# Ledger of designs, part 18: VHH binders against q6mzz7r34to333

Target 1, 300 residues: q6mzz7r34to333
Amino acid sequence: TFKDETFPAADSSIGQKLLQEKRLSNVIWKRPQDLPGGPPHFILDDISRFDIQQGGAADCWFLAALGSLTQNPQYRQKILMVQSFSHQYAGIFRFRFWQCGQWVEVVIDDRLPVQGDKCLFVRPRHQNQEFWPCLLEKAYAKLLGSYSDLHYGFLEDALVDLTGGVITNIHLHSSPVDLVKAVKTATKAGSLITCATPSGPTDTAQAMENGLVSLHAYTVTGAEQIQYRRGWEEIISLWNPWGWGEAEWRGRWSDGSQEWEETCDPRKSQLHKKREDGEFWMSCQDFQQKFIAMFICSEI
Key: E = the ipSAE of ESMFold2; O = the ipSAE of OpenDDE; V2 = 0.75 times the mean of E and O plus 0.25 times the DockQ between their complexes.

## First folded at step 4 (VHH)

Design p9 (framework vhh_3k1k_2; at its last look DockQ between E and O 0.69; V2 from the best seeds 0.00; counts 0 for: pae E 8.2 > 2, grease 25.6 > 24.2)
Fold by ESMFold2, look of step 5:
Structure p9 (fold): chain B 300 residues (1-300), chain A 123 residues (1-123)
Amino acid sequence: as target 1 above (300 residues)
Amino acid sequence: QVQLVESGGALVQPGGSLRLSCAASGFTFRSYAMGWYRQAPGKEREWVAGITWSGGRTYYEDSVKGRFTISRDDARNTVYLQMNSLKPEDTAVYYCAAHLGYGSYYTSAYDYWGQGTQVTVSS
């Protein structure tokens, strides 16, 4: 099986800053078949943002961009190609990223850093042994130099590296914006949409009492005008790459809130899905107050 | 108290070089991306350069690319801007900024700002 000497299964590929800051020692590198949970899959069904669960790299900026990208099927073949753990498997995987005006192929072996029988960084969602997100994250770490170089990057970089597109940055506190129109227009155009929260009381991403995560990136997954109490309210849906329910908004229009019980909008059942999957709705007013920026990446 | 203090600004001839420093205190410097901005008289502040928290990626405005180099020293809580081949149009007050949010490094969304240091390029 292939062993990548340019991005080896060693501490250099993790990077000293992350090793020291997180007190990581004796990191073990394993191929997916050596992890618990049965035979590994590259892609189990079609790709989805719900296949992704962020681990220890503080790379929500990359994973939020990836979450948006999974909604566009053309990127599956371009970035992920056709690969598996069975047909012609040799422990080698390939990915493409946009770099300096061209698509660049990144080759990795499939040894992943682990602790406690779990991947140290991105992990398979629901322990379903689906590894495309883990391997893509490793390829991006190799492209940037190390897993440490994934720590606290910029959404604009991830969006361009995945698409080759052009960024529109909407500063949510600096000018008025019709959020529903902006999100619907971008979605119809096939653009990627992400957003970010400001820092909280610490220098690290932390779940806040309102359910949002400080210093964190989210995927924007939709926006709607919804009927409420004989009027209309604007709401926006977001996905948290942490991928579990404790990181979901607890305010107006959150899962199980009074607003969902009281709305008579005929689309209620298609919009309100009670899941512990990191996706939630909030009012656009709350969104503009709690977030600092929204990024739209459009194809040229 | 959070503080960013720029230094190294000076009067220099065209074609000359300067090295700016920005010393940080009162926050966890090694967790922040760092950037430099400048503001010429009568103009809006513009982004110049940025560096990730790891130091593994650096970014530059097109007009300074190849002439300016940003770097960081986490042990000394300091970010630097090495400026070579200086031109009169580089004359400005240079500001250091620290970024912890997920805004663009091309924007004024940086979390902390210094007071600035004057760079003047003239004969």
Scores: ipSAE 0.012, ipTM 0.414, lowest interface PAE 8.2, mean pLDDT 83
Fold by OpenDDE, look of step 5:
Structure p9 (fold): chain B 300 residues (1-300), chain A 123 residues (1-123)
Amino acid sequence: as target 1 above (300 residues)
Amino acid sequence: QVQLVESGGALVQPGGSLRLSCAASGFTFRSYAMGWYRQAPGKEREWVAGITWSGGRTYYEDSVKGRFTISRDDARNTVYLQMNSLKPEDTAVYYCAAHLGYGSYYTSAYDYWGQGTQVTVSS
């Protein structure tokens, strides 16, 4: 099986600063087939943002962008290509990223850093069977130099690295924006959409009482004008790359909110999903207050 | 409490070199990406260079690529900008900034900024 000597299964690939920051010791590198669970798959059924679960790296900026990428088949195909753990498997995977005005190929082996049987970083979903997010994250780490270089970053960089597109920054506190229109237009155009919360009292991402995470990146997955009582409200859908239920908005239009019970909008059944998967709705008003910026990456 | 103090700005001739320093205090320096910005008279502040929290990646504005080098010393809570082959168009007030990752380089409201140091390139 292939071993990548340029990004070896060693501490250097993780980076000393992250090792120190997370107090990581006794890191072992394992291939997916050596991890507990069923047989490994590169892609299981289909690519979905819900396949992503953030691990030990503070790379929400990348994962949020990646989450958005999953909605664009063209970009998704460019980056992930067709690969498998079965057909012509050799422990080698290839990914593409946009760098310096061109697509560059990054080649990795499929050894992943673990403690025990748990991946240190992005965790495979579906009972440890789907590995495209883990492998792509590793490839991006290699591109950047190490996993340490994933720890903290900027949404713009990830968005461009994944698309080669142009960034539009929408500062939510600077000027009024028609968010529904902006999101719908961007979505229709196949653009990637992400957003970020401001920092809290600490220099770390923290879960807040309202269910949001401070200093955190989210994927914008949609926006709608919805009937509410005798009027209309604007709502926006976000996805948290943490990928689990307790990290969702708890305010108005959240999964368990009264607003969904009160609305007579015929699209209610389509829009309202009661899942603990990191995706949630909130009012555009609350969004503008709780988030600092929205980033749209469009194709040139 | 939070403080960024730039130093090293001076008057130099075209083709000359300068090294700017930015001493940081009052926050967890090692956790922040650091950057240099500049503002010329009558122009908006523009990004010049950036370095990740780990120091593993550096980024540069196109106009300074190959001439400027950003680096950091976490032990000294200092970020540097080595400026070589200086041009008159490099004349500006140079600002040091600390950026906490996740968001954007351009979220000025939540970034820490120095007061700037004047760099003048003139014959």
Scores: ipSAE 0.430, ipTM 0.750, lowest interface PAE 1.7, mean pLDDT 92
Fold by ESMFold2-Fast, scan of step 4:
Structure p9 (fold): chain B 300 residues (1-300), chain A 123 residues (1-123)
Amino acid sequence: as target 1 above (300 residues)
Amino acid sequence: QVQLVESGGALVQPGGSLRLSCAASGFTFRSYAMGWYRQAPGKEREWVAGITWSGGRTYYEDSVKGRFTISRDDARNTVYLQMNSLKPEDTAVYYCAAHLGYGSYYTSAYDYWGQGTQVTVSS
């Protein structure tokens, strides 16, 4: 079974900054087949943002971009290639990233840092044992130097590293923007869309009373106009890389909100999916006030 | 309470070198991306260089690429700009800036700013 000596199963691959900040010691490294939960899968039933669950690194900037990428099938083969834990398995995985004007291949072994029975960083969803996000995160850590080099970053860097595309930065507090039009146009073009909240009371990402996380990156998954009472409202859909069961917006148009009960829009059963999967709707008005920036990454 | 204090600005001959320092206090320095901006007389403030939270990635404006190097020392809460092969067009007040969050590294929407240090490149 392959062992990558250039990015070893050692503290050097985690990095001193993250080891010290998270007070990590005696970190164990395991291959997915040695983890509980059944046989590992690289990809199970195609890729999805719901395969991603952020762990101990503050790499939401990368994971939000990755979440958007899962809605664009053309990136799957380019970045993830055709790989498996069953067919021709040798403990080696390959991924491609855009760097300095060209696609570069990053090779890793499948040893992952663990604490007890779970991954320290990106984790498979409960009872899914799907490891493409965990392994891709490891490859990106190797590309940048270590897992500590993923700890905080710019959304536009992740978007470009994954696509080779061009960024449009929308400053949500500076100028009026037609959000529904911008999101629908970008989605139709196959662009990746992400957004970010400003800092809160502390220098860390924290769930706030309204259910949003401060100092955090999100994926924009859609936007729509919806019938409400005597008129219409504009709403936007967001996904939190913290994943299943984590903090979700509690304001207007959130899961279980009165707005969903009162709307007579024929599409409400298609738009409203009441699950704590990290995905939620909010009004475009609240979005523009509570978020600081939206990034659209388009291919040339 | 929050302060960014720049130092190291001086008069230098063309082709010379200078190292600027920016000492930070009143916030958790290592959680912030750091950047350098400059403003020449009669011109808008321009982004010069940026460094990520980890120090693992650095960014430069095209006109300074290969001549300037940004670095950080989290133990001393300090960011540096090493300027080599200085040109008269590098004459400006240089500002240190700190950004918390996921905005652009070249945006003027940095969270904290210093008051600047003057660099003059002339014979």
Scores: ipSAE 0.264, ipTM 0.635, lowest interface PAE 4.0, mean pLDDT 84
ESMFold2 (binder alone), look of step 5: mean pLDDT 83; pTM 0.847

Design s1 (framework vhh_h_nbbcii10_fgla)
Fold by ESMFold2-Fast, scan of step 4:
Structure s1 (fold): chain B 300 residues (1-300), chain A 126 residues (1-126)
Amino acid sequence: as target 1 above (300 residues)
Amino acid sequence: QVQLVESGGGLVQPGGSLRLSCAASGFTFSDYRSYALGWFRQAPGQGLEAVAAISGSGGRTYYADSVKGRFTISRDNSKNTLYLQMNSLRAEDTAVYYCAAHLGYGSYYTSYYDYWGQGTLVTVSS
């Protein structure tokens, strides 16, 4: 079984910033096969953003970009390659990232830092023991230096590192933009779409009264026009890398909102079905007011 | 203790060049990869405008459309100094230029910059 001496199962791979901020000591490292919950899978069933659950690092900037990437088969295959815990398993995994104008391969072993029976950082979101997000996070941590180097970062950096693409930035508070058209056009082109909330009262990500998280990154998963009363409204769907109903949007078009009950749109059941596992809808008007920026990362 | 000090401003004629420097003290540019560094400017009677930003780890750069192709942002971590090379200067580039530093995981485009210099005046006139 392979052991990566250049990114060892040691505190140096976590980094002093996270060790101190999270008060970590005597960190245990385990391969997925030694974790409870059955045999590990690199990818189980199909790849999905719902495989991702953010852990102890403030790396939502990376995870939001990754969540968007799961909808692009070309980037998934380029980055994740064909790998398995069963076929020719040797404890070694490889991932590609874009760096300095070229694709760079990063090799890691599958030892992951754990607390009890759970990964300290990105975890399998469901109880299905699917580890591609955990291993990709480890590879990115190695590329940047340590897990501490993932702790607070920028959406633009993650988007470029995952695609080699070009970023269009939309300032939501000052830019006149047709959000539904922009999102639909970008999605059809296979672009990655992410967005960010502004700072709150502190320098940390915090759940706000409206259910959004401040200083946080989200994936944009879609946008639609929907019939409502005597006209229509524009709505946008977002995914929170936290992965659970904790801190979910509570305003218009949220899961329990009266808008879903009152709409007569024939697509209601299909559109509402897309809201699961940290995904929610909100009006484009609320989105433009509550978020500060949207990023579209396009291939040339 | 944290300070950013700009220098290199002054009077320059249209079409000329200037290089601004921003010396940081109280922290090092190599402390955190998540530090973004940027230049902002405020023209007389106008609001604050973002000019350029540079990432902490990748050397990626971002520019306002008004300065693309004319300005170049760079950093020297060994000297703890941020630079802005300004070429082909125009009268509308006249402003007080501020350097700023940001710690966070948001965006270069969000107003999350926490540390600011006192500014250096650049005047472009005949």
Scores: ipSAE 0.013, ipTM 0.439, lowest interface PAE 7.4, mean pLDDT 82

Design s10 (framework vhh_h_nbbcii10_fgla)
Fold by ESMFold2-Fast, scan of step 4:
Structure s10 (fold): chain B 300 residues (1-300), chain A 126 residues (1-126)
Amino acid sequence: as target 1 above (300 residues)
Amino acid sequence: QVQLVESGGGLVQPGGSLRLSCAASGFTFSDYRSYALGWFRQAPGQGLEAVAAISGSGGRTYYADSVKGRFTISRDNSKNTLYLQMNSLRAEDTAVYYCAAHPGYGSYYTSAYDYWGQGTLVTVSS
């Protein structure tokens, strides 16, 4: 079974910053096969943003970009390649990233830092023991130096490292923008879209009364005009890489809101998926008031 | 209280060099909770524009096209100070220069920064 000596199962791969900030000690490294919950899968039932759950690193800047990437088949195939725990398994995995004008391959072993029975950083979400997000995070940590180098990065860097594209930044509080048109145009072109909330009461990401997380990055998953009463409203769909329902928007157009009960839009059943999965809808007006920036990453 | 204090501004001739410093107090760059740091400028009668930014790890930098190859951003976490080395200065570099910090994730653009200094004037003139 492969052991990567250039990125070992040791504190040096985590880095001093995270070891100190999270007060980590007695970190054990385990391969997915040795974790409870059944046999591991690299990918189970296709790739989805819902496979991702953020852990102890403040790498939402990376995970939001990754969530957007899951909706682009070409980038998924290039980055994740064809890999499995069942066919020719040797404890080795490979991923591609864009660096200095070219695609580079990063090789890792599948030992993951664990405390108790849970991964310290990105972890398999809920059920299904699906490890592609955990392993891709490890590969990105190796590329940048350590897991500590994922801790508090630039939103634009993740988008470029995953695509080789160029960024358009939209300032939500001052820029005049037709959000539905911008999101639909970008999505049709295969662009990745992320957004970010401003600081809250503390200098860390924190769930707020309205269900949004402050100082946090989200994936933009769609935008639509929807029939409501005698007119139309604009709504936008977002995904939180934290991956649980406690951190979902609670305002207008949220899961269980009055707006979804009252709308007569024929697409209602397609658009409204009442799940506690980190994904939610909100009005474009609320989005523009509560978020600070939106990033669109397009091919050159 | 969080505070950023710029220094090193002044009058310099075209083609000259200048180094700006930004000293932070009330929080530290040496903490394991990293800050994204950047330099922004505002020329007379114009809006605020991004000049350079550096990630929490110091491993990633951004430069506006107008300054790329001439300016270098760096951080010294042990001194809790951000620097901007400005070379080959031009008249169009005349502006008030602001340092900015953002806890957590960063962005190369103004909208992602919530701590700002008061600015230091740089005048490039004969």
Scores: ipSAE 0.323, ipTM 0.656, lowest interface PAE 3.0, mean pLDDT 83

Design s11 (framework vhh_h_nbbcii10_fgla)
Fold by ESMFold2-Fast, scan of step 4:
Parts: structure tokens; sequence; C-alpha cells
Structure s11 (fold): chain B 300 residues (1-300), chain A 126 residues (1-126)
């Protein structure tokens, strides 16, 4: 079974700053086969943003970009390749990232830092032993130096590192933009779309009363015009990389809102999902007031 | 409490050089990739202009067209200090120069910086 000597199962791969901040000592490293919950899978069923659950690192900037990437088949194939825990398994996994004008391959072993029976960082969804997000995070940590180098960062860096594309930055408070048109156009082109909230009362991401997280990155998953009463309203869909049961918007167009009961739009059943999966709808007006920036990463 | 303190400004003749320093306290450059750092300037009677920016990791730098090739932004994590090396100075570079820091999310191109220094005056004249 492969052991990566260049990114070992050791504290050096986590980094001293994160070890100190999280008060970690005697960190245990395990391969997925040695974790409880059944046999491991690299990919189970289809690749989805709902496979991702953020752990102890403040790498929402990376995970929000990754969440958007899960909807692009070409980038998924290029980055994740064809790999398995069952077919030709040797404890080695490979991923591609864009660096210095070219795609580079990052090789890792599948030893992951663990506390008790859970991964310290990105972890599989509950009762789902699916490890592609955990392993990809490890590969990105190796590329940047350590897991500590994932702890806080910029959406633009993650978007470029995953695509090699160019960024369009939309400042939500500076000038009016047709958000539904912008999001639909970008989605049709296969572009990655992410957004960010402003700072809150602390220097870290924190859940607020309205259900949004401050100082946090989100994936933009869609935008639509929807019939509402005697007219139309514009709404936007977002995903929080914190995942299952985490903070979700509680305002207009949220899962339990009266707007969904009052709408007669024939697409209601397709758009409205009452799930605690980190994904929610909100009005474009509220989005422009509560978020500071939206980033579109496209290939031109 | 985050503080940024600029130094190194002064009077210099056209064609000369100056090195500005910005000492940071209340956060560190070496701990995380969490802050973008930049230099802005304001000439007498003019608005605020972005000059240069550097990523928290130091891997990316950005410059205004008016200073590209003449100015170099850099940082020393061990001293928690940001620098701006200004070469081939011109009369139009006369301004108060501000050091600024932005949280580790968002855009390197945004002017929405969270923390600002008090400024240091640079005068380029004979």
Amino acid sequence: as target 1 above (300 residues)
Amino acid sequence: QVQLVESGGGLVQPGGSLRLSCAASGFTFSDYRSYALGWFRQAPGQGLEAVAAISGSGGRTYYADSVKGRFTISRDNSKNTLYLQMNSLRAEDTAVYYCAAHRGYGSYYTSAYDYWGQGTLVTVSS
C-alpha cells in the first residue's frame, strides 16, 4: 500500500498554525478502510455538492468553488479522473489542478487525519462512506503546502486553481445587474459561480439570526424568475458548504416561507425542496443586500 | 485590535527612489492566507487610487498601470511588515500613501478593504 513520503501522515502535513489554533496533539492518520461505517467508496452514485461537508479547516472558499464544479462534467472528469477503492486499489490517488499556466497532477496516499472515528477536515456525509471530497481536499492541501494553507483564503484562487479560467467579479452594492440573466448565461456556458458574505461580529464565519453565515463563501446553484401573486419575482439559489442541518436563509423564499405557498408557478415542484441540505432560495433583492460579491469563473 | 502604521515617506527628487513600510499589529502575515494587503494613494485634491496589492500567501501581486514596472510590493512575514519599493519617481506620484488590509474572502480587485493606516506623505519635487 502506497505511502507518500513528500506529504507524510505527520503533523508537518497539517501545519503548526492549525495544530496550535485547534489544540491538536497526537493526531492519528487512517486509511478509509480502517474507519467505521462500512466499505469506502471514492464516488457513490453520482458526484454531487451534497457529498461535501466542511470540517475543522476554514476552507469554505475552496469548498464553495468545488460545489459549483460538481455540476460541470468536463472539469469533474479532468480533476477526479477514474479511481476506485476496489478496482486496482493501491492506496494512491491522483488529482489535477491548474498552476502557473498548466494542469499539474498531484499524487497522494489515502491516509487522512482523524479524531476518534471522524475525519478532522472534510468528512463523508452521515452514513455515506464517500471519500472523493476528503481526498481532493488532501491533494489541494499538499499542493498549497499543508492543511493550514487551506485555513482562510480567496474564492478567486480556488476558482482559478480548479479551472484555469478567468474571473468576473460582480460588486453587488455598486451598480444594478440583471442577476437572473447573468447566472443563467454563466450556467449555460459551464462557468463556476460563487459568492461571499461580509464580516460579522467576529473574525470567523458565524451563523446569524437570518440564517446566513458571516465571512463565508457560498455556491450559486441557480436563478429564476418565478410567478408571484399577479406578477413576477426574481430568486437565486445558494448552497452552504457546511452541509446537512447547517444554517439556511430564513427570510423570503426560504423552505418554509409563505411565498412558496402563494406561488402558482408551474415549476414550483421542481424549484421548491423542503430539505436541510445547505441549499436554499432567496430573493435577488435580499441577495444584493446581504452578500457583497458574486464571482463567475469562465473559460475564454 | 488591528493597526497598520506606515513609514518611509518624505521628500525625494524626480527619478529618485523611496521604500515605504507598513507595520501590522493585531494579526500576522505568516499565520494564514487570510488577508490581502495593499497600497493606496491620494494626491492633493484627488480621489483615492489603488496602487498595488499582494495576496496573503505572497503568490500574487497586482499593480496599477501608472506604476507597473516602477513599483514593487513585497512583504516580510517575520517582521509582520508590508513594503512598497518606489523607483523612477515622478511628480505625479506625489500623494499620501495608505496601507490597507482586506479579509481572506472576496476579490483582490475590490476597494472594500477593512483596515487602513493613517497614511504617509510622499512628495516628489525638485
Scores: ipSAE 0.043, ipTM 0.448, lowest interface PAE 5.8, mean pLDDT 81

Design s12 (framework vhh_h_nbbcii10_fgla)
Fold by ESMFold2-Fast, scan of step 4:
Structure s12 (fold): chain B 300 residues (1-300), chain A 126 residues (1-126)
Amino acid sequence: as target 1 above (300 residues)
Amino acid sequence: QVQLVESGGGLVQPGGSLRLSCAASGFTFSDYRSYALGWFRQAPGQGLEAVAAISGSGGRTYYADSVKGRFTISRDNSKNTLYLQMNSLRAEDTAVYYCAAHTGYGSYYTSAYDYWGQGTLVTVSS
């Protein structure tokens, strides 16, 4: 079984910043085969943003870009390649990133830092034991130096590192943008779309009463015009890399909201999934007020 | 209160050099509380333009195409100070230069920065 001596199962791969900030000691490293939950899978039933659950690093800037990538099969094949825990497994995995004008290959072993029986950083979907997000995060940590180097990064850098593309920044508080048109056009072009909330009362990501997280990056998963009352409203769909749990928008067009019950739009059942998975809808008006920026990463 | 104070601006001839400093107070450039820091500029009658940015770890930098190869951004955590070394200055570099901080992750653009200094004037003319 392969052991990567250039990015070892050691504190040096985590970095002193995260070790100190998270008060980590005696970190255990395990291969996915040694984790509870059944046999590991690299990819099970194709990739999905719902395979991703952010852990102890503040790498939402990377995970939001990665969540967008799951909607674009063109980038998936380039970055993740064809790999398995069952076919020709040797404890080695490979990923490609765009760096300094070229695609570079990063090789890692599949030892992951754990605390208890859970991965310390990105965690696999508990029901499926799916590890592509965990391993890709490790590869990106190796590329940048350590897991500490993922902790607070540039959202635009993650988008470029995954695509080799060009960034368009939409200033939500000042730009007179047609959000539905922009998102639909970008999606058709195979672009990655992410957005960010402004800082809150602290200098860290913090869940707010309205269900949004401050100082946080989200994936934009869609936008639509929807029939509402005797007219139309524009709505936008977002995914939180924190994944399963409590931190989900609670305002207009949220899961269980009055708007979904009142609308007679024939696409209602298609658009509204009624699931607690970190994905939610909100009005484009609320989006422009509550978020600070939207980033679109397009190929040349 | 978070405060950023720029210094080092002034009049310089084309081809000359200047070093701008930005002293931060109310927060620390520590390993725990990483701030993404940047330099922005505004010429008379123009909007704000991003010039350079440096990540909280100092490991990543961004430069606008107009200054790439001429300007260098750096930080000194022990002095809680951000720097911009400007070489081969051109008349087009004449602007008010602003220091800015973003709480945790940076951006190429002005919209992601939460705290701003008052600016320092750089004039490049013969």
Scores: ipSAE 0.013, ipTM 0.397, lowest interface PAE 8.7, mean pLDDT 82

Design s13 (framework vhh_h_nbbcii10_fgla)
Fold by ESMFold2-Fast, scan of step 4:
Structure s13 (fold): chain B 300 residues (1-300), chain A 126 residues (1-126)
Amino acid sequence: as target 1 above (300 residues)
Amino acid sequence: QVQLVESGGGLVQPGGSLRLSCAASGFTFSDYRSYALGWFRQAPGQGLEAVAAISGSGGRTYYADSVKGRFTISRDNSKNTLYLQMNSLRAEDTAVYYCAAHLGFGSYYTSAYDYWGQGTLVTVSS
């Protein structure tokens, strides 16, 4: 089974910042097949943002971009390629990233840092042991230097590194924008859309009382006009890479809110999914007030 | 005590050049945290405008359309200093120029910057 000597199963691959900040020592590395839960899968069924669960690194900037990318089949195929734990398995996995004007291939072995029976960083969300997000995170860590180099990064870097595209930045407090039109147009074109919240009371990402996370990156998954009372309201759908059981918006149009009970829109059953999956709706008005920026990454 | 101190501003004639410097203290450009550094300006009677930004990783730069091809942002990690080289200056470049830093995750644009310098005046006049 392959062992990557250029990015070894060692503290150097984690980096000093995360070792010190998370107080890590004697970190154990395991291949997916040595983890409990049955045989590992690279991709099980299909690729989805719901496969992703952020771990101990503050790499929401990367995972938010990745969450958006899961909705684009062409980028998924280019980056993840055709790989398996069953056919032609040799402990080697490959991923493509855009760097310095060209696509580059990053090769890794499948040894992952673990804490007990769980991955220390990105981990499988389901009991089905799906590892493409964990391995892709490792490949990106290798590309940038270490897992510590993923810790607090920039949305624009992740978007370009995954697409080779061009960024449009929308300043939510300064720019007049038709959010529903902008999101629908971008989605139809296959563009990636992410957004960010401002800093809160600390220098780190923290869940606030309204359910949003401060200093955090989210995926924009859609936007719609919906019938409400005597007229129409505009709403936007967001996904938090923290994943299952994590913070979700608690205001208007959130899962279980009265707005969903009161609306007579015939599309209600298609739009409203009450799940603890990190995905939620909110009004475009609240979005513009609570978020600071939205980024659209399009092909040149 | 994060502090940013701008220097190099002054009076210059149209078509001239000027180099602004921003000396950082309380953190280092070799810090393990990824961070963005940028230049912003406020012209008389106008709001704050992003001019240029440089990433803490990946070596990426951003420029406002009004300054592309004329201004160059750079950083010297050994000197803990950010620079803005301003060429082919125009009257509309007259503004107070601010150095700014975002420590940690964020955006290269104005909405994500946490620390700001006091500003340095640049006047382009014949």
Scores: ipSAE 0.019, ipTM 0.454, lowest interface PAE 6.5, mean pLDDT 82

Design s14 (framework vhh_h_nbbcii10_fgla)
Fold by ESMFold2-Fast, scan of step 4:
Structure s14 (fold): chain B 300 residues (1-300), chain A 126 residues (1-126)
Amino acid sequence: as target 1 above (300 residues)
Amino acid sequence: QVQLVESGGGLVQPGGSLRLSCAASGFTFSDYRSYALGWFRQAPGQGLEAVAAISGSGGRTYYADSVKGRFTISRDNSKNTLYLQMNSLRAEDTAVYYCAAHLGLGSYYTSAYDYWGQGTLVTVSS
């Protein structure tokens, strides 16, 4: 089985910043086959943002961009290629990133840092043991230097590294923008869409009373006009890379909110999925007040 | 609590060099929670424009086309200070230079920066 000597199963691949901040010692590295939960899968069925669960690194900037990428099938083949744990498996995986004007291939082995029975960083979601997000995170860590180099970063950098596109930054507090039109137009064009919350009481990402996380990156998954009372309201859908069972918006149009019970929109059953999957709706008005920026990454 | 203080501005001859410093307090550059640091300028009668930016990790830099190859952005984590080394200065570089910090998720756009210094005047004149 392949062992990558240029990005070894060692503390050097984690980096001193994360080792010190997270007080990590005696880190074990394991291949997915050696983890509990059944046989590993690279991809089960197809990729989905719900395959992603953020771990100990503050790489929400990368994971939010990745979540958006899962809605754009054109990037699956280009970045993830055709790989598996069952066909031609040799412990080696490859991924493509955009760097310095060109697509660059990054090769890694499938040894992942673990603590007990679970991955230290991006983890496979419950029940399906899918490892494409974990391995892609490792490849990006190798590209940038170490897992520590993923710890805090720029949303624009992740978006460009995954697409080779150009960024439009919408300043939510100062821009008179038609959010529904902007999101629908970008989605139709195959663009990646992410957004960010401002800092909170501390200089770290933390769950707030309203259910949003401060100093955090989210994926924008949709926007719609919806019938409400005698008129229409604009709503936007967001996904938190913290994943299943984590902090979720508690305000208007949230899962279980009275707005969903009261609306007579014929699309209600299609738009409202009552799950704790990190995805939620909120009004565009609340979005503009609670978030600071929305980033759209489009092809040149 | 976060404060940025610029220094090093002044009068310089065309073709000369000048180094601007920005002393930061209320947060630390070695703390990877600092996402972006940048230099911006406003020339007489012009709008605010980005000059150079450096990521909180120090791994990525941005330069405006007008200054690329002449200006260098750098930081010293031990001194918690951001620098802009300005070489081969031209009359068109005359402006008030501002230091700015973005402590949220990174953006190179002007309006994304949360904290700003008061500015330091650079005059390039014979």
Scores: ipSAE 0.044, ipTM 0.461, lowest interface PAE 5.1, mean pLDDT 82

